# Designs tried in a protein design chat: miniprotein binders against q8lar0. Part 26

Target 1, 344 residues: q8lar0
Amino acid sequence: FNDGLLPNGDFELGPRHSDMKGTQVINITAIPNWELSGFVEYIPSGHKQGDMILVVPKGAFAVRLGNEASIKQKISVKKGSYYSITFSAARTCAQDERLNVSVAPHHAVMPIQTVYSSSGWDLYSWAFKAQSDYADIVIHNPGVEEDPACGPLIDGVAMRALFPPRPTNKNILKNGGFEEGPWVLPNISSGVLIPPNSIDDHSPLPGWMVESLKAVKYIDSDHFSVPQGRRAVELVAGKESAVAQVVRTIPGKTYVLSFSVGDASNACAGSMIVEAFAGKDTIKVPYESKGKGGFKRSSLRFVAVSSRTRVMFYSTFYAMRNDDFSSLCGPVIDDVKLLSARRP
Below, E stands for the ipSAE of ESMFold2; O stands for the ipSAE of OpenDDE; V2 stands for 0.75 times the mean of E and O plus 0.25 times the DockQ between their complexes.

## First folded at step 13 (miniprotein)

Design w2 (at its last look DockQ between E and O 0.94; V2 from the best seeds 0.85)
Fold by ESMFold2, look of step 13:
Formats: structure tokens, sequence, C-alpha cells
Structure w2 (fold): chain B 344 residues (1-344), chain A 92 residues (1-92)
């Protein structure tokens, strides 16, 4: 396995004409490298969807998963290693569209929502630990609608190996700079959604869990402004968009949690507040975003009351992009450090 | 309306050229049926170069859509494969 698109992960290699009925794929092996189940369509860019013409994010074709449809690929992996899957998806017609992404026995059901971008296409990520030398990667529409073709579009299926960073003597937080995370498709500038995960799930953002009702967004410096390094996290949905890490601390000892708050240069201008938590201790960090990048640092000094301290961030309020009035956006956090300090 | 396309697509090796030629033939035939246009397709592989001549007859809007899809696909494949693409379009 190599990091990046899965074999034919962008679906640019299509079925033979004889395996097609209109856009419906009628042979379960007709799309190279993929095994199909249920009602599956192969969609050219510009396919009319109701009153909407959908433009495929990159290239000429995508796959639509209708009633109970799935796509599956067997990928060579290293047993015991961690991986993240990234894919593009868009809702087409059903009120409650979702995708179930799995590598047995692990799975996650992801709502496909329209609140994160004006295009209707978002990148989603999910992570797993390989249980054998092969992973059967399945993306499944569990929905059933009156129209059997109704369901999400999928494109750009990619995977990367994750190498979780360790705490150091200069930062006891893991992955405080967010430099380890899901694959970012190089020609898609939307960022990568990290949906909320259960306690037992592996995170595509090592060290951090999304402990909220909505996703956070993983952003890269090739497409966004980030305070430090090449990666950061955008808190796109107020208190419903939160990241957390539990860190080993020594009760009675004083610590300083420091971090950057900024904007992604994505037209998310406005008055924002980031709330940072260390256990029950908290600080509210106001930030006046101009939507053009920039950041400031803040810190929270606290005395640990437990051997394990929960560090958490969210935005106090929802914000929407100034250029479309329909896409959720928010402040960026980055360069998160936790170090002990002498008691004052 | 009637349009003639000539495509030269040069890839790094001859086996890949034959694979691309087959993909193009199947894709064009499928899209022609889907869009309700008539096509005459000639596909030739010379070493590592695929030469495709397509004569398209039908509704002008569907012809332009088919051309747009083909060009998008060729651009994507050229990037992925390190290939060279040359396209000539003659509208009658």
Amino acid sequence: as target 1 above (344 residues)
Amino acid sequence: SKVTLRIEFTVPDPELAEQIAEQLREMIEWLAELLGVEVEIEVEVRGNTVIVTIKIKGDPEEIEYLIKLLLMWLEEMAEKLGAKVEVEVERE
C-alpha cells in the first residue's frame, strides 16, 4: 500500500459499455479495482440531479451509492499499523443521507451534511487499526429510499498510514501541532472533516478525539493559513465542534497550556471566542478574524487535580463564511503545548 | 451538428497505450448512448501512442458536453500517467 488515492480511487477507470444501463452499473466487478453491491451508478461530471447539476470535484467521474449500495476494495496493509481513509462525498436527494465506512470489525456511520461547504462536496476521514495484512475497505449507503438510485456521491477515496507522535520533554501533549492527520487530497481545498468518534474508535487525528456533535476540519498550509507548521484544526461548529486529549499530569503541580488562535484565510471574518479547558480550569480567548489569516497566542495556567487532565477546545459561537452565508466556519487552533511550570 | 475530434495520447509504455485505447473506446460508446449522439470511432495504437478519431453527430449541446468530458478525462489521465495529449477539433 502507498499513501494516496486507492487504486482507481478517483473512479476515472470506468465500466465497459456492456456493463451499463444508462448510468447504472449492472456488473458487480465492472468498475476496475472495486467490488460493488446494491444499486450503484457511475456518474459523469455534470449529471443532472433533480434541479441541480453536480460537478465532480476532480476528474470526469464519480460513483453514486443508491439503496443499500456499497463499494469495496481489498488493500494490502501492515497488521498492527494505523491508517486513515479520506474520501469526498456529497448528498443528492434524501433528507438523511449517511455513509457507513468500515474495515471489520470497526465502522463509523457518518451523516452527509450540507453545512460545511457551498459546493455540497466535503472530504471525510476515518481511521482504523489493521487486524491483518489485508484490509477490506467498505463504503456503504445503509439508506433505503423510494427511488433506488437516491444516495450519496463518492469520489477521491484515499488512504495513508498514521504514525502517532509521542509526548516529549518540550510538550507533554501528543500531536500538539496537528502535523499527523488524515490525507489531504492535493487538488481539493475544502479541508478534511474529522467526524465525532466513539471512545473506542481510532482517531484520524492521533492523540485527539472529536468529542462533540459535529465535525472539526483539518486544514493544510497549501490551501489555508495555519499558525505554525503545515497543519491546523478549524473549529467549524461552535460548541458542537470540539477536540480533546487526556494528558498525564501530576496532582498538585502547576502547568501552562499554551496555544495559537487564528483564522484560516477562508472568509470567516467576525468576532470569535475560543474556549480552552484543562480539567475544570478554562480561559476564553477572543479573536477578531478578518478572514485573511493571522493568529495570536494565549495560555492557561492551572494546578492539576488529577493524574489525568482533559484538555479541550471549542468555539463559543457558530460562524458562517462571509462569502456564501451557508457554510459553517470558525477559529483555527494550532501549536498546542502543555508544560509544567514552577508554582508561583 | 457534426464535429470531428482527433486525439493523440502518448504514454510511457505500449501496454498502457493499449489499456487507454480500450478505456477510451468503451467510455465514448457509453457516453454517446447516454447523451443520444451518434459516433464513429477509429482507435489505433502505434507503439506508445493512442490515436483516436471520433466523428460526432447530434444535438450541439450534447456534443459539447461529450467533448468537455473527454477533455477532462484526458487531462486527468495525462497528469496521472505522465502522458502527452494533443487534440484537434473540427466543427462543420
Scores: ipSAE 0.798, ipTM 0.940, lowest interface PAE 0.7, mean pLDDT 88
Fold by OpenDDE base, look of step 13:
Structure w2 (fold): chain B 344 residues (1-344), chain A 92 residues (1-92)
Amino acid sequence: as target 1 above (344 residues)
Amino acid sequence: SKVTLRIEFTVPDPELAEQIAEQLREMIEWLAELLGVEVEIEVEVRGNTVIVTIKIKGDPEEIEYLIKLLLMWLEEMAEKLGAKVEVEVERE
């Protein structure tokens, strides 16, 4: 498998006319490269359902998963390798919607209740370890609504092979620059949400766990201001967006945690504070964002008290974009380094 | 209202052209039914080029929506496949 969209992952190849009843797909194999189960709809962009316009995230078409509906695709992978799945999802129901993503035996429940973007859809990511040379990727709506058609819109299903970075003598943190992460869909400027880890130790952001109730946003330099490299993390939901990593340390040894704090140039203007933790030690880093990009460096010097130290970042406050006053946004962290302090 | 679309879609290989031709036909037929418009479709494949002529009759808003959607699809596919698309629209 090559990184990028799955075969027909954008669903731009649709069913035959004979396989359609309105927007409902009546044949389980009608959508190329996908196997359907339950009530699945093929939705054109701008489709009106009553007074509601269904938003298709990208392209002309998407699929909507009704009650207990699922889509499945078998993909070739390498046994033992890690992969991230990225997809767009839009809520269409008034009630709480959830999505189950699975590659046996791994599964995750993704709440899509929180809308991070004013566009009405978000990109989600999930990671799995391939147990064989083939993976059945399943996206399932476990919900049961009165309207069986009610459910999330799914689009832009992509995958990327993950290569977890290792600690080096230059940084004992893994993936401190966040350069390894899920597939970022080209031509989409929303970023990719890294959801809270609920079940397994696999993160689409290698080395980092989202230890919060809400997601963090994985952003790219093509669409956002990134302090270093091509990727960074935006803490979009205040204290409810936290990334953490446990690193090996030597008790009694002094370390310096350094990192960049900035904004993503996404109109997220205002006073921000990033709280960084190294074990019990903490620092609050204020950042005055103009929403036009920029960053500053900060550091936390601490003495390790354990053989393992937890490094964590979150934002103190919630923020919203100033252009739409609805999209969640926050400070950007990047270029995170942990090194032993030089002996005086 | 009546609208005639003429589409030329050139793809990298002839096999792909046939697939696109079929996809277009099916999509247009489905959308026409969905939107309650009448369509007459002529599809021809010449080498790597798909030539589609669509005559659409119905509600002006629905017609325009169909056109918009089709153009969107064509653009996406062109980008994805490295194809070229030319569209002529004649409104009556």
Scores: ipSAE 0.836, ipTM 0.953, lowest interface PAE 0.5, mean pLDDT 94
ESMFold2 (binder alone), look of step 13: mean pLDDT 85; pTM 0.828

Design w3 (at its last look DockQ between E and O 0.97; V2 from the best seeds 0.84)
Fold by ESMFold2, look of step 13:
Formats: structure tokens, C-alpha cells, sequence
Structure w3 (fold): chain B 344 residues (1-344), chain A 92 residues (1-92)
């Protein structure tokens, strides 16, 4: 398996006409490379269903998962290796639409919400550890509605191998620059949501846990302003959007946690406060965002009281984009470093 | 309204050309039924080039939607396959 779209992961290879009833796919093997279950539709971009127009983020086609519908693909993987899955999803009818993403025995239930973009589509990510030389990747709508077609749209299913980083002499935080993370679809200008995972020992953002009720957003420098490198994290939901890492420290030793706080150039303007934590020590970092990019650097000096110190970031308040006044957004963190320091 | 499309799609090898020709035929027939337009499809494979002529008759808005989807799909396939695509559209 090479990093990127799964075989026919963008669904641009479709069923034969004889396997279609309107948009409904009536043969479980009709979509190349995928095995189907339940009520599945193959949707052309711009298709009208009732009073809704269904637009896909890239290309011409997507799939819609109706009542108890699944799509499945078997992928060759390396046993013991870590992988992340990225996919696009959009809500189409039910207020509480969700997806169950699994590679047995691991799974996660993901709420499908559109509060993070005006397009109605968001990218989601999830990670797993391969238990064998293959992975049966299943995306399932567990919902049941009166309209059997009611359910999320799916497109752009991709996967990449993850290589969990280790601390170095230059930074005892793992993945402090966020350069290791989920696959970013090159021609889609939204960031990748990293929801809170149900599996505590795996993260699509290696070294970091999303310790919150809501997702964080993984952003890239091709589509956003980032303080350093090619990747950063946007804290899109105030105190409900938090990232954390536990690091090994020596009790009594002095450390400096340094980091950048900025803006993704996504019209997220306003007065913001990022709270950074190292154990019980904290700093509040005000940042006046113009929504046009930029950052400032801050630091927190502390004395470790434990052999394990929890480093955490969140935004104190919710923010919304000032170009649509409805999409959630927030400050960006990047270039996170933890180094020991000597105090005379 | 009536529109004629001529598509020339050149791929790296003849086996891929045959597969693309089959995909185009099936997709166009499905979309035509879905949009309620009439189509006449002629497909010829010359080595590594697929030549498709499509005559579309029906509601002008549905015809333009079908054409938009076909062009979108052809651009995606051309990018994936490293292919050349030429499309000529004649509206009557």
C-alpha cells in the first residue's frame, strides 16, 4: 500500500448502468474495489434530492450511505504498523448523522457535523494499528431513518502510514512541529478534523491526544498560514478543542515550554487567548488575530514536580470566521518545544 | 435542444483505453436515464486513443449538467492517468 487515496477511494470509477436503480446501487460489488452493504447510492455532483443539492468536494461522484449502509475495502498493510485514514463526509438529512469507522477489532463513532466549513464537507481522520497483513476498512452508517436513503455522503478515502516520532536532544516533545499527521488531500482546501478517538493508544497526530469533546483541525501550509514548517493545529472549539502530550521529566529540574500562537489566514479575526499547561503550571497567551495570518512566540518556564508532565493547549473562547459568521475557527499552535534549562 | 460531443482521450496503453471506453459508455447511459435526456453513443478505440461521439437531445439545463459532469470526470481521469483529452462541443 502506498500513501494516498485507496483504490477507487474517490469513487470516480462507478457501477455499470445495469447495476443502478436511479442513484441506488443494487449490486454489492458494483462499485469497483468496494464491497457494499445496506442502502447505498452513487451520487453525481450537483444531484438534487428533494430540496437539497448534493455537491462533492472534488471530482464528479461520491457515495451516500443510507440506512445501515457500509462500504468496505481490504487493503494490504504491514502487521504492527500504524496507519491513519482520511475521508471527506457531509451530512445530508438527519441532524445527528454519524459514521462508524472500523478496522476490526478497532472502531470509532464519529459525529458528522458541518459547523467547521461553509461547504458542508469536512475531512475526518482516524488511526489504527494493523493486527494482520491486511486491514478490512469499513465505513458504516449505523442510522435508521424513515427515508432509507438518509445518511452521510462519503468521498476521498485515503490512508497513510504513520511513523510515531521519538523525543530528541533538541526537543523532548514528540512531534512538536506537527509534521507527522493525517493525509491531507492536495486539492481540497479544508483542514483535516482530528476528532477525539475512542482508542487511547492511537492518534492520527502521533505524540498528541485530542483530549476534548470536539475535534482539532490539522492544517497545511499549501492552504493556510502556519507559523513554521508545513503543518500546524487549529484549536477550533475553545476549551472543547484541546491537544495534550505526556512527557518524561525529572522532578526538580527546570524546563522551558516554547510555542507559537497564530492565525491560519482563514478570516478568524478577534481577541484570542491560548492557555498552555505544563502540569499545574500555566500561561495565558493573548493573541489579536486579524484573520490574515501571523503569529507570536511565547514560553512557560516551570520546575517539574513529577517524572511525567502533561503538556496541554486549548483556546479559552470559541471563535467564528468573520467572513460567514457561522463557521467555528480558532488560534493556531505550532513549533512546540520542551527543553531542559539550568537555573543558577 | 440538441448537443453533439466528440471526445478524444489518449492514454498510456491500449488496455487502459478499452477500460476507459467501457466506463464512459456505462456512465453516459446511466446519467442520460437519470437526467431524462436521450443519447446516442458511438465509441471507437484506435490503439491508445478512445474516440467517443455523443448526441444528446433533451432539456437544455439537463444537457449542460451532463456535459459539466463528463468534463469534470475527464479532467480527473486525465490527471490520474497522465492522459490527453480533447473535447469538441457543438450546440444546435
Amino acid sequence: as target 1 above (344 residues)
Amino acid sequence: SKVTLRIEFTVPDPETAEKIAEQLREMIEWLAELFGVEVEIEVEVRGNTVIVTIKIKGDPEEIEYLIKLLLMWLEEMAEKLGAKVEVEVERE
Scores: ipSAE 0.780, ipTM 0.936, lowest interface PAE 0.8, mean pLDDT 87
Fold by OpenDDE base, look of step 13:
Structure w3 (fold): chain B 344 residues (1-344), chain A 92 residues (1-92)
Amino acid sequence: as target 1 above (344 residues)
Amino acid sequence: SKVTLRIEFTVPDPETAEKIAEQLREMIEWLAELFGVEVEIEVEVRGNTVIVTIKIKGDPEEIEYLIKLLLMWLEEMAEKLGAKVEVEVERE
C-alpha cells in the first residue's frame, strides 16, 4: 500500500445507474472497491435533503451511512506495521452521531457531535496495528434514527503507514516535532483531528496520546503556520484538547522541556495560554495571537521524581476563529524537546 | 431549456479511457434521473480520449446543477488521473 487515498477512497467512482434508487445504493458492491452494508446513499455535492444541504467535503460525490450502515474495503498491509486512517465525516442528523471505525480486532468509536469547523465536516484519524497482511477497513454507523437515511457523510478515506520515531540522545521524547502522523489530504485545509483515545493504545500521532474529551488538530505547513517542519498540533478545544506522552526519566535528574507555542495563521486571534506539564511541574505560557502565524519558545526546567514522567500540553481557554466566529481553534505546539540538563 | 455539452477527456492510457467513458455514461444517466432532466448521451473513445456529447433538456436550474456537478467531477478526475479535460457548453 502506498500512502494516500484508498482505492476509490474519495468515492468519485460511483455505482451504475441500475444500482441506484434515487440516492440509495441497492447493490452492496455497486461502489467500486467498497462493500456496502445497510442503507447507504451515494450523495452528489450540493444535494438537498429538505432544507438541508448535504456538504460533500471534497469532489463531486460522497457516501452517507444510514442506520447500521457500513462500508468496507480490504487493503493490503504489512503485518505488524502501524497505519493511520484518515477520513472526512459530516453530521447530517440532529441527534448524536457516532462512527465506528474498525480493522479487526481493533475498533474505535468516534463521536462526531462536536463540530470543529464551520464547514460542517471534519477530518478524523484513527490508527491500528496490522494483524495480518490484509486489513478490512470498516466505517460503520451504529446509530438508529427514525429516518433510516440519516447518518454521517463519509469522504476522502486515506491511509498512511506510520513509523514511530524513537527517542534519541537529542530528544528523549518521541515525535516531538509531530512530523509523524496521519495522512493529510493535500487539498483540504482543515487539518486532521486526532480523536481522544478510546480503547486502543494506538495513536495516529505516534508517541502522543490524546488524553482529553475532545480532539487535537494535526496541521500541516502548506495550509497553516507551523513553527518547525511540516507538521504541528493545534490545541483547539482548550483544556479538553490535551496531548500527552510518558517518557523514561531518572529520578533526581534535572531535565528541560522546551517547546514552541504559536498560532496556525488561521484567524485564531486573541490571548492564549498553553499549559505544559512535566509530572507535577507545570508552566503557563501566554501567547498573544494575531491569527497570522508566529511562535515563541518556552521551557520548563524540572527534576524528575520518578522513572516515568508524563509530559502534557493543553490550552487554558477556548478560542474561535475571528473570521467565522464558529470554528474551534487554539494555540499551536511544536518542536517539543526533552533533554537532561547539563550540569553547570 | 436545452444545453449541449461536449467533453473531451484525455487520460494516460486507453484502459482508463474506457473506464472513464463508462463511468461518465452511468453517472450522467443517474444524475439525469435524479434531477429530473432528460439527457441524450453519446460517448466515444478514441485512443486515450473520451469524447462525450450530452444534450440536456429540462429545468434550467437543474440543468445548471448537473453541469456544475459534472464539471466538478471532471476536474477532480483530471487531477487524480493526470488527465486533460476540455468542455464546451452550448446553451439554447
Scores: ipSAE 0.814, ipTM 0.945, lowest interface PAE 0.6, mean pLDDT 94
ESMFold2 (binder alone), look of step 13: mean pLDDT 86; pTM 0.828

Design w4 (at its last look DockQ between E and O 0.94; V2 from the best seeds 0.83)
Fold by OpenDDE base, look of step 13:
Parts: sequence; C-alpha cells; structure tokens
Structure w4 (fold): chain B 344 residues (1-344), chain A 92 residues (1-92)
Amino acid sequence: as target 1 above (344 residues)
Amino acid sequence: SKVTLRIEFTVPDPETAEKIAESLREMIEWLAELLGVEVEIEVEVRGNTVIVTIKIKGDPEEIEYLIKLLLMWLEEMAEKLGAKVEVEVERE
C-alpha cells in the first residue's frame, strides 16, 4: 500500500442505480472496494435531511453509517508495520455519536461529539500494527437510534505507513518535530485530530500519547503556520488537549527541554499559555497570538529524578478562532528537543 | 426548465474511460431519481474520451443541484485521474 487515499476512500465511485433505494444502499458490495453492513447511505453533498444540509468536505459524495452499520475494506499491508488511518467524520444526530475503528484484533472507540471545526467535519486518525500482510479496516457505528439512518458521515479514508523515529544523540525525544504522523489530506485544511488515549506504540503520532479527554490537532505547513518543518501540533482544547512522552533519563543529570510555541495562522488570536512539564518540573510559556502565525522558543531546565521522565504539553486556556468564533484552536507546539545540559 | 449538459472527459487510458462512462451513467440515473428530475443520457466512449450528453427536465432548483453535483464529481475525478474535463451547459 502506498500512502494516501484508500481505493475509493473518498467514495466518489458509487453504487449502481439498481442498488439504491433513495440514499440507502441495498447491496453490501455496491460501493466499490467496500463491504457494507447494516444501514448505509450514499449521500450527495448538499443533501437535505429535514432542516439539515449534509455537507461533504471534499467531493460530491460520502457515506453515512446508520444503526450498527459498518464499512469494511481489505488492504494490503506489511506484517509488523505500523499504519495510521485518517478519515473525515461528521455527526448527524443530536445524541451521543461514536465510531469504532478496527483492524483486527485492534479497535478504538472514537467519540465524535466534540466538534472542533465550524464546518461540522473533523478529520480523525487511528493507528494500528499490522498483524498480517492484510488488514481489514472497519469503520462501524455502534449506536442505536430511533431513526436507523441517523449516524455519522464518513469520507476521505486514507492511510499512511508510520515509521516511528528513534531517539538520537541530538534529541532523546522521539518525533520531537512531529514530522511523523498521520496522513494529511491535501485538500482539507482542518488538520487531523489525534484522538485521546492514544498510546505510544499505537499512536498515530509516533512517540507521543494524547493524555487528555480531547484530541490534539496535527497540522501541516501547507495550510498552517508551522514553526519548524512541515508538521506541528495544535493544542486545541486547553488543558483537555495534552501530548506526552516518556523518555529515558539519568537520575541526577540535568536536562534542557526546548520547544517552540506559536500559532497556526488560523485566526486564533489572543493570549495563550502553554504549560510544559518535565516530570515534576514545569514552565508556563505565554504567547500572544495574532492569529497570523509566528512562534517563539522556550526552554525548561531540570534535573531528572528518575530513569524515566514524562514530558507533557497542554494549553492553559480554551480558544476559538476569531473568524468564525466557533472552531476550537490553540497554541502550536513544535521542535521539541530534550538534551543533556552537559552536552557540549 | 430544460438543461442540456455536454461533457467530455479525457482520461489516460481506455479502460478508465469505460469505468468513468459507467459511473457517470449510473450516477446521473440515480440522482435524477433521487431529485425527481427527468434525464435523457447519451454516453459514448471514444478512445480515452468519454462523451456524455444529458438532457434534464424538471424543477429548476433540482436541476441546478444535479448540475452542481456532477461538476463537483467531475472535478474530483479529473484531479484524481489526471483527466481533462470540458463541460458545456445549455439552458432553455
């Protein structure tokens, strides 16, 4: 598999006319490259459902998963390799909506109640380790609503092979620049959410865990201001957006944690504070954002007290974009380095 | 209202052209039914080029919506496939 959109991952290839009843797909194999289960709809962009207009983030069509509905695609992978899945999802129900993403035997429950983007669509990512040379990717709506058609819209399913970086003599942190992460859809400017409770080995952001109730946003330089390289992390939900990494340290040795704090040039203007932690040591880094990009460097000097030190970042306050007054946004962190202070 | 669309979609290979032709036909038929408009569809594949003529009759709003969807789809597919798309719209 090559990085990018799955075969018909954008669902632009639709069912035959004979396989449709209104928007309902009545044949489990009607959508090319996908196997359907349950109540699945093929939804054109701008489809009206009552007072709600269903907007597809890209292209003309998406799928909607009704009660206990799922879509499945078998993809060729390399056994032992790590992959991230990225997809767009939008809730269409007022009630608690969640999605289950699985590649057997791994699965994750992704709550989609929190809307991060004013568009109503968010990009979600999940990572798995391939157990064989084939993976069955399943996106499932576990919910049961009175209206069986009610459920999340799914679009733009993509995958990327992950190559977890290793600590080096230049940085004992893994992936400190966040240059390794999930697939970013080139035509979507919303960034990719790294969901909470991701663990290091199975994180779509290798080396980093999202130890918070809400997600962090993975942003790209094509659409956002990034302090270094082509990728960074936006802390979009205040203290509820936290990234962390545990690193090996030598007790009694002095280290310097350095990092960039900025904004994503996404109209996220205002006073921001990033809190950085290295074990019990902490620093608050204020940043005055104009929402037009920019960053500054900060550092935390500390003495390790354990053979393992937890590095963590979160934002002190919630913020919203000034252009739409609805989209969650926050400070950007990037270029995170941890080095021994005694290093020449 | 009556609208005629003429689409020329050129792809890199004939096999893809056939697939596109089929997809377009099915899509248009489905959407027409969904939107409650009447369509007459003519599809021809000439080498790598798909030529589609669609005559649409019905509610003006629904017609425009259908056209919008088709254009969106064509644009996406063109980008994906590295294809060239030409569309002519005649409104009566």
Scores: ipSAE 0.798, ipTM 0.938, lowest interface PAE 0.6, mean pLDDT 94
Fold by ESMFold2, look of step 13:
Structure w4 (fold): chain B 344 residues (1-344), chain A 92 residues (1-92)
Amino acid sequence: as target 1 above (344 residues)
Amino acid sequence: SKVTLRIEFTVPDPETAEKIAESLREMIEWLAELLGVEVEIEVEVRGNTVIVTIKIKGDPEEIEYLIKLLLMWLEEMAEKLGAKVEVEVERE
């Protein structure tokens, strides 16, 4: 497998005319490289549904998953390796919509919400560990509505291999710079949502888990301001957007947790507070964002009381972008380091 | 309203040209039916070049949408395949 879009992952290769009834796809193999189930539509960008106009994030076409609909593709992978799937999704109906992403036996149900962008399209990520030399990647709408066509739009399905980093004598935290993470679609500048996940080995952000009610956002330096390197994390939903890592510590030893707090240059202005935790120890870091980039360093000195210490970050408050007044945003964390105070 | 499009799409090899020609024909026929426009389509493959002439008759709004969508798709395919695209549009 090579990192990037899955074969026909952008759906630009479409069905034959004879496989179409309006926008409905009536043959389960009609979309090249994909196996379909349930009510599936092939949507041209700009298609009108009632008075709603369905615009896709890139290219000419997307798929819409109606009642109980699925799309599936079998991909060659390396058994035992870790992978992250990235895809774009948008809701099309007034009711709550969700998608179930799976590579058996693992899956995640992801709510599709309009709180992260004014376009209604967001990038989602999910990770799995390959159990064999192939993966059946399934994206499924578990919803059932009176209108069988009602359901999310999907586009831009991609995957990359993950190589989880190890702690070093220069940083006890794994992946403290966030340089390993989900595939970021080229020329799409929205960042990638990392929804909540309770299992460290299956995180799209190796070493880190989103153990909160809402997602964090993975951002890149090509499209955003980041404090260090090429990647960072934006905490987009106050205390409901948190990222954590459990590390090995020695009880009685003194450690210093250091990190950067900033903004992504995405019009997320306001008075912000990042709260950092190391076990029971905590610090509140104020940051006055103008939404134009910038960062400052902060640190938390603590004495470990256990052989394992939970490091966590969240934002105290919700914030919204000043350029659309409806999209959730927040402070950025990056360059997270943990070292003992007595290490040479 | 009447519009004539002439599309020349040049790809690296003849096998790819045949695939693109089939995709274009199927897509245009489907979209024409979907949008309720009348089309006359001539698709010819000359070596590694696909030549498509489309005569479109119907509602001006639907014609412009079809044209925009076709151009968007051709741009995407050209980027993916390293292809050259020439398009001429004649409105009546």
Scores: ipSAE 0.780, ipTM 0.932, lowest interface PAE 0.7, mean pLDDT 88
ESMFold2 (binder alone), look of step 13: mean pLDDT 84; pTM 0.808

Design w5 (at its last look DockQ between E and O 0.97; V2 from the best seeds 0.83)
Fold by OpenDDE base, look of step 13:
Structure w5 (fold): chain B 344 residues (1-344), chain A 92 residues (1-92)
Amino acid sequence: as target 1 above (344 residues)
Amino acid sequence: SKVTLRIEFTVPDPETAEKMAEQLREMIEWLAELLGVEVEIEVEVRGNTVIVTIKIKGDPEEIEYLIKLLLMWLEELAEKLGAKVEVEVERE
């Protein structure tokens, strides 16, 4: 598999006319490269359901998963390798919606209740370890609504092979620059949400865990201001957006945690504060954002008290974009380095 | 309202052209039904080029929506397939 969209991952190849009843797909194999289960709809961009316009995240078409509906695709992978799946999802129900993403035996429940973007859809990512040379990727709506058609719109399903970086002498943190992460879809400027996860090995952001109730946003330099390299993390939901990594340290040894704090040039203007943690040691880094990009460097010097030190970042305050006054945004962190301090 | 849409879709190979011809027909028919518009479709494959002529009759808003959607779709496909698309619209 090559990084990028899955075969027909954008669903621009649709079913035959004979396989359709309105927007409902009545044949489980009608959508090329996908196997359907349950009530699945093929939705054109701008489709109206009553007074509601269904937002198709990208392109002309998307699929909507009704009650207990799912889409599945078998992909060739390399056993033992890690992959991230990226897809767009939009809510269409008033009630809480969830999506289950699975590659057996791994599964994740993604709450899509929180809308981070004013567009009505977000990009989500999930990671798995391939157990064989084939993976069945399943996106499933576990919900049961009165309207069986009610459910999330899914589009732009992509995958990327992850190569977890290792600590080096230059940085004992893994992936401190966040250059390794999920697939960023070209021509989409929303960033990719890294949902909360409890397992480091299965993080779509290798080396980092999202230890919060809400997601962090993975942003790219093509669409955002990034302090270093081509990728960074935006802390979009205040204290509810936190990234963390546990690193090996030597008790009694002095370390310096350095990092960049900035904004993504996404009209997220205002006073921001990033709180950085190294074990019990903390620093608050204020940043005055004009929403036009920029960053500053900060550092935290601390003495390790254990063989393992938890490094964590979150934003103190919630913020919204000034252009739409609705999209969640926050400070950007990047270029995170942890090094032993030089002996005086 | 009546609108005639002429599409020329050029793909890299003849096999893809045939497949695309079918896909175009199917999509147009489905969308027409979905939107409640009447369509007359003529499809011709010349080498690597699919030529589709669509005569659309119905609600003006639905027609315009259909056109917009088709154009969007064709552009996406063209990008994906490395194809070229040309569209002419004649409104009566």
Scores: ipSAE 0.817, ipTM 0.942, lowest interface PAE 0.6, mean pLDDT 93
Fold by ESMFold2, look of step 13:
Structure w5 (fold): chain B 344 residues (1-344), chain A 92 residues (1-92)
Amino acid sequence: as target 1 above (344 residues)
Amino acid sequence: SKVTLRIEFTVPDPETAEKMAEQLREMIEWLAELLGVEVEIEVEVRGNTVIVTIKIKGDPEEIEYLIKLLLMWLEELAEKLGAKVEVEVERE
């Protein structure tokens, strides 16, 4: 497997004419590289369906998963290694829509939300640990509607291998710079949603768990301002999108947690507060965002009370982008470090 | 309304050209049926280059949508395959 789009992951290679009834795909192998089940449509961008125009975020075609529909690919992987899947999705119906992404026995059910972008399309990520030398990657609509075609659009299915970083003597937090994370599609500027982690303890953001009701957003320096390096995390949903890591500490020893709080240069202007936790200790960090980038450093000194200390971040309040007044946005965290402090 | 498209699509190798010629024919025929436009398609493969000539008759709005969609699709295929594409449009 090579990192990037799955074979025909952008669906630009289509079915034969004889395999189509209108937009409905009637042969389970008609879309190259994919095995299909249930009600599946192959959608040209701009296609009218009822009172909707179905627009594809990149390229000319996408797939719509109707009632109980699935798409599946078998991909060679390395047993025991970690991988992250990235894909674009948009809902097309008034009902709540969700997708089940799986590589057996791991799976996640992801609500398709419209609060993160004005286009209605978001990038989602999900991670798994390979249990064999092959992965059957399945994206499934578990929904059933009166209109059998009703369901999410999917495009841009990609995967990358994850190499979880280790703690060092310069930072006992893993992946404090967020440089390891899901595949970022080079020409899509929305960032990548990392939904709340499942019970199976695999994260597209190695070392970090999304311990909350809503996603955080993984952002890249090609499309956003980030405080350091090439990657950062935007806390887009207030207290509903916490990111956390548990580290080994020595009870009674003093530590310093330091981190950057910033602005993604995505029109998220306003007064923001990041709350950082180390066990019971906390600090609230105000940041006045101009929507044009920038950051400041803050730190929290604490004495560990346990051999395991939970480090956590969230934004105290919701924010909306001022260019569309409807998309959730928030402060950026980056460059998170934890080190022991030496005091007499 | 009548429109003629001439597409030259040059790929890195002749095997890919043959596969793309079939893919282009199948997709254009499907889209024409979906949109209710009449098409006459001529496809020729010259080494690494696929030459497609399409004569389209039908509702002007659907013809323009088909042209726009084909241009988007060809651009994406060119990026993916390392191909070059040239398109000439003649509206009568």
Scores: ipSAE 0.759, ipTM 0.926, lowest interface PAE 0.9, mean pLDDT 87
ESMFold2 (binder alone), look of step 13: mean pLDDT 80; pTM 0.768

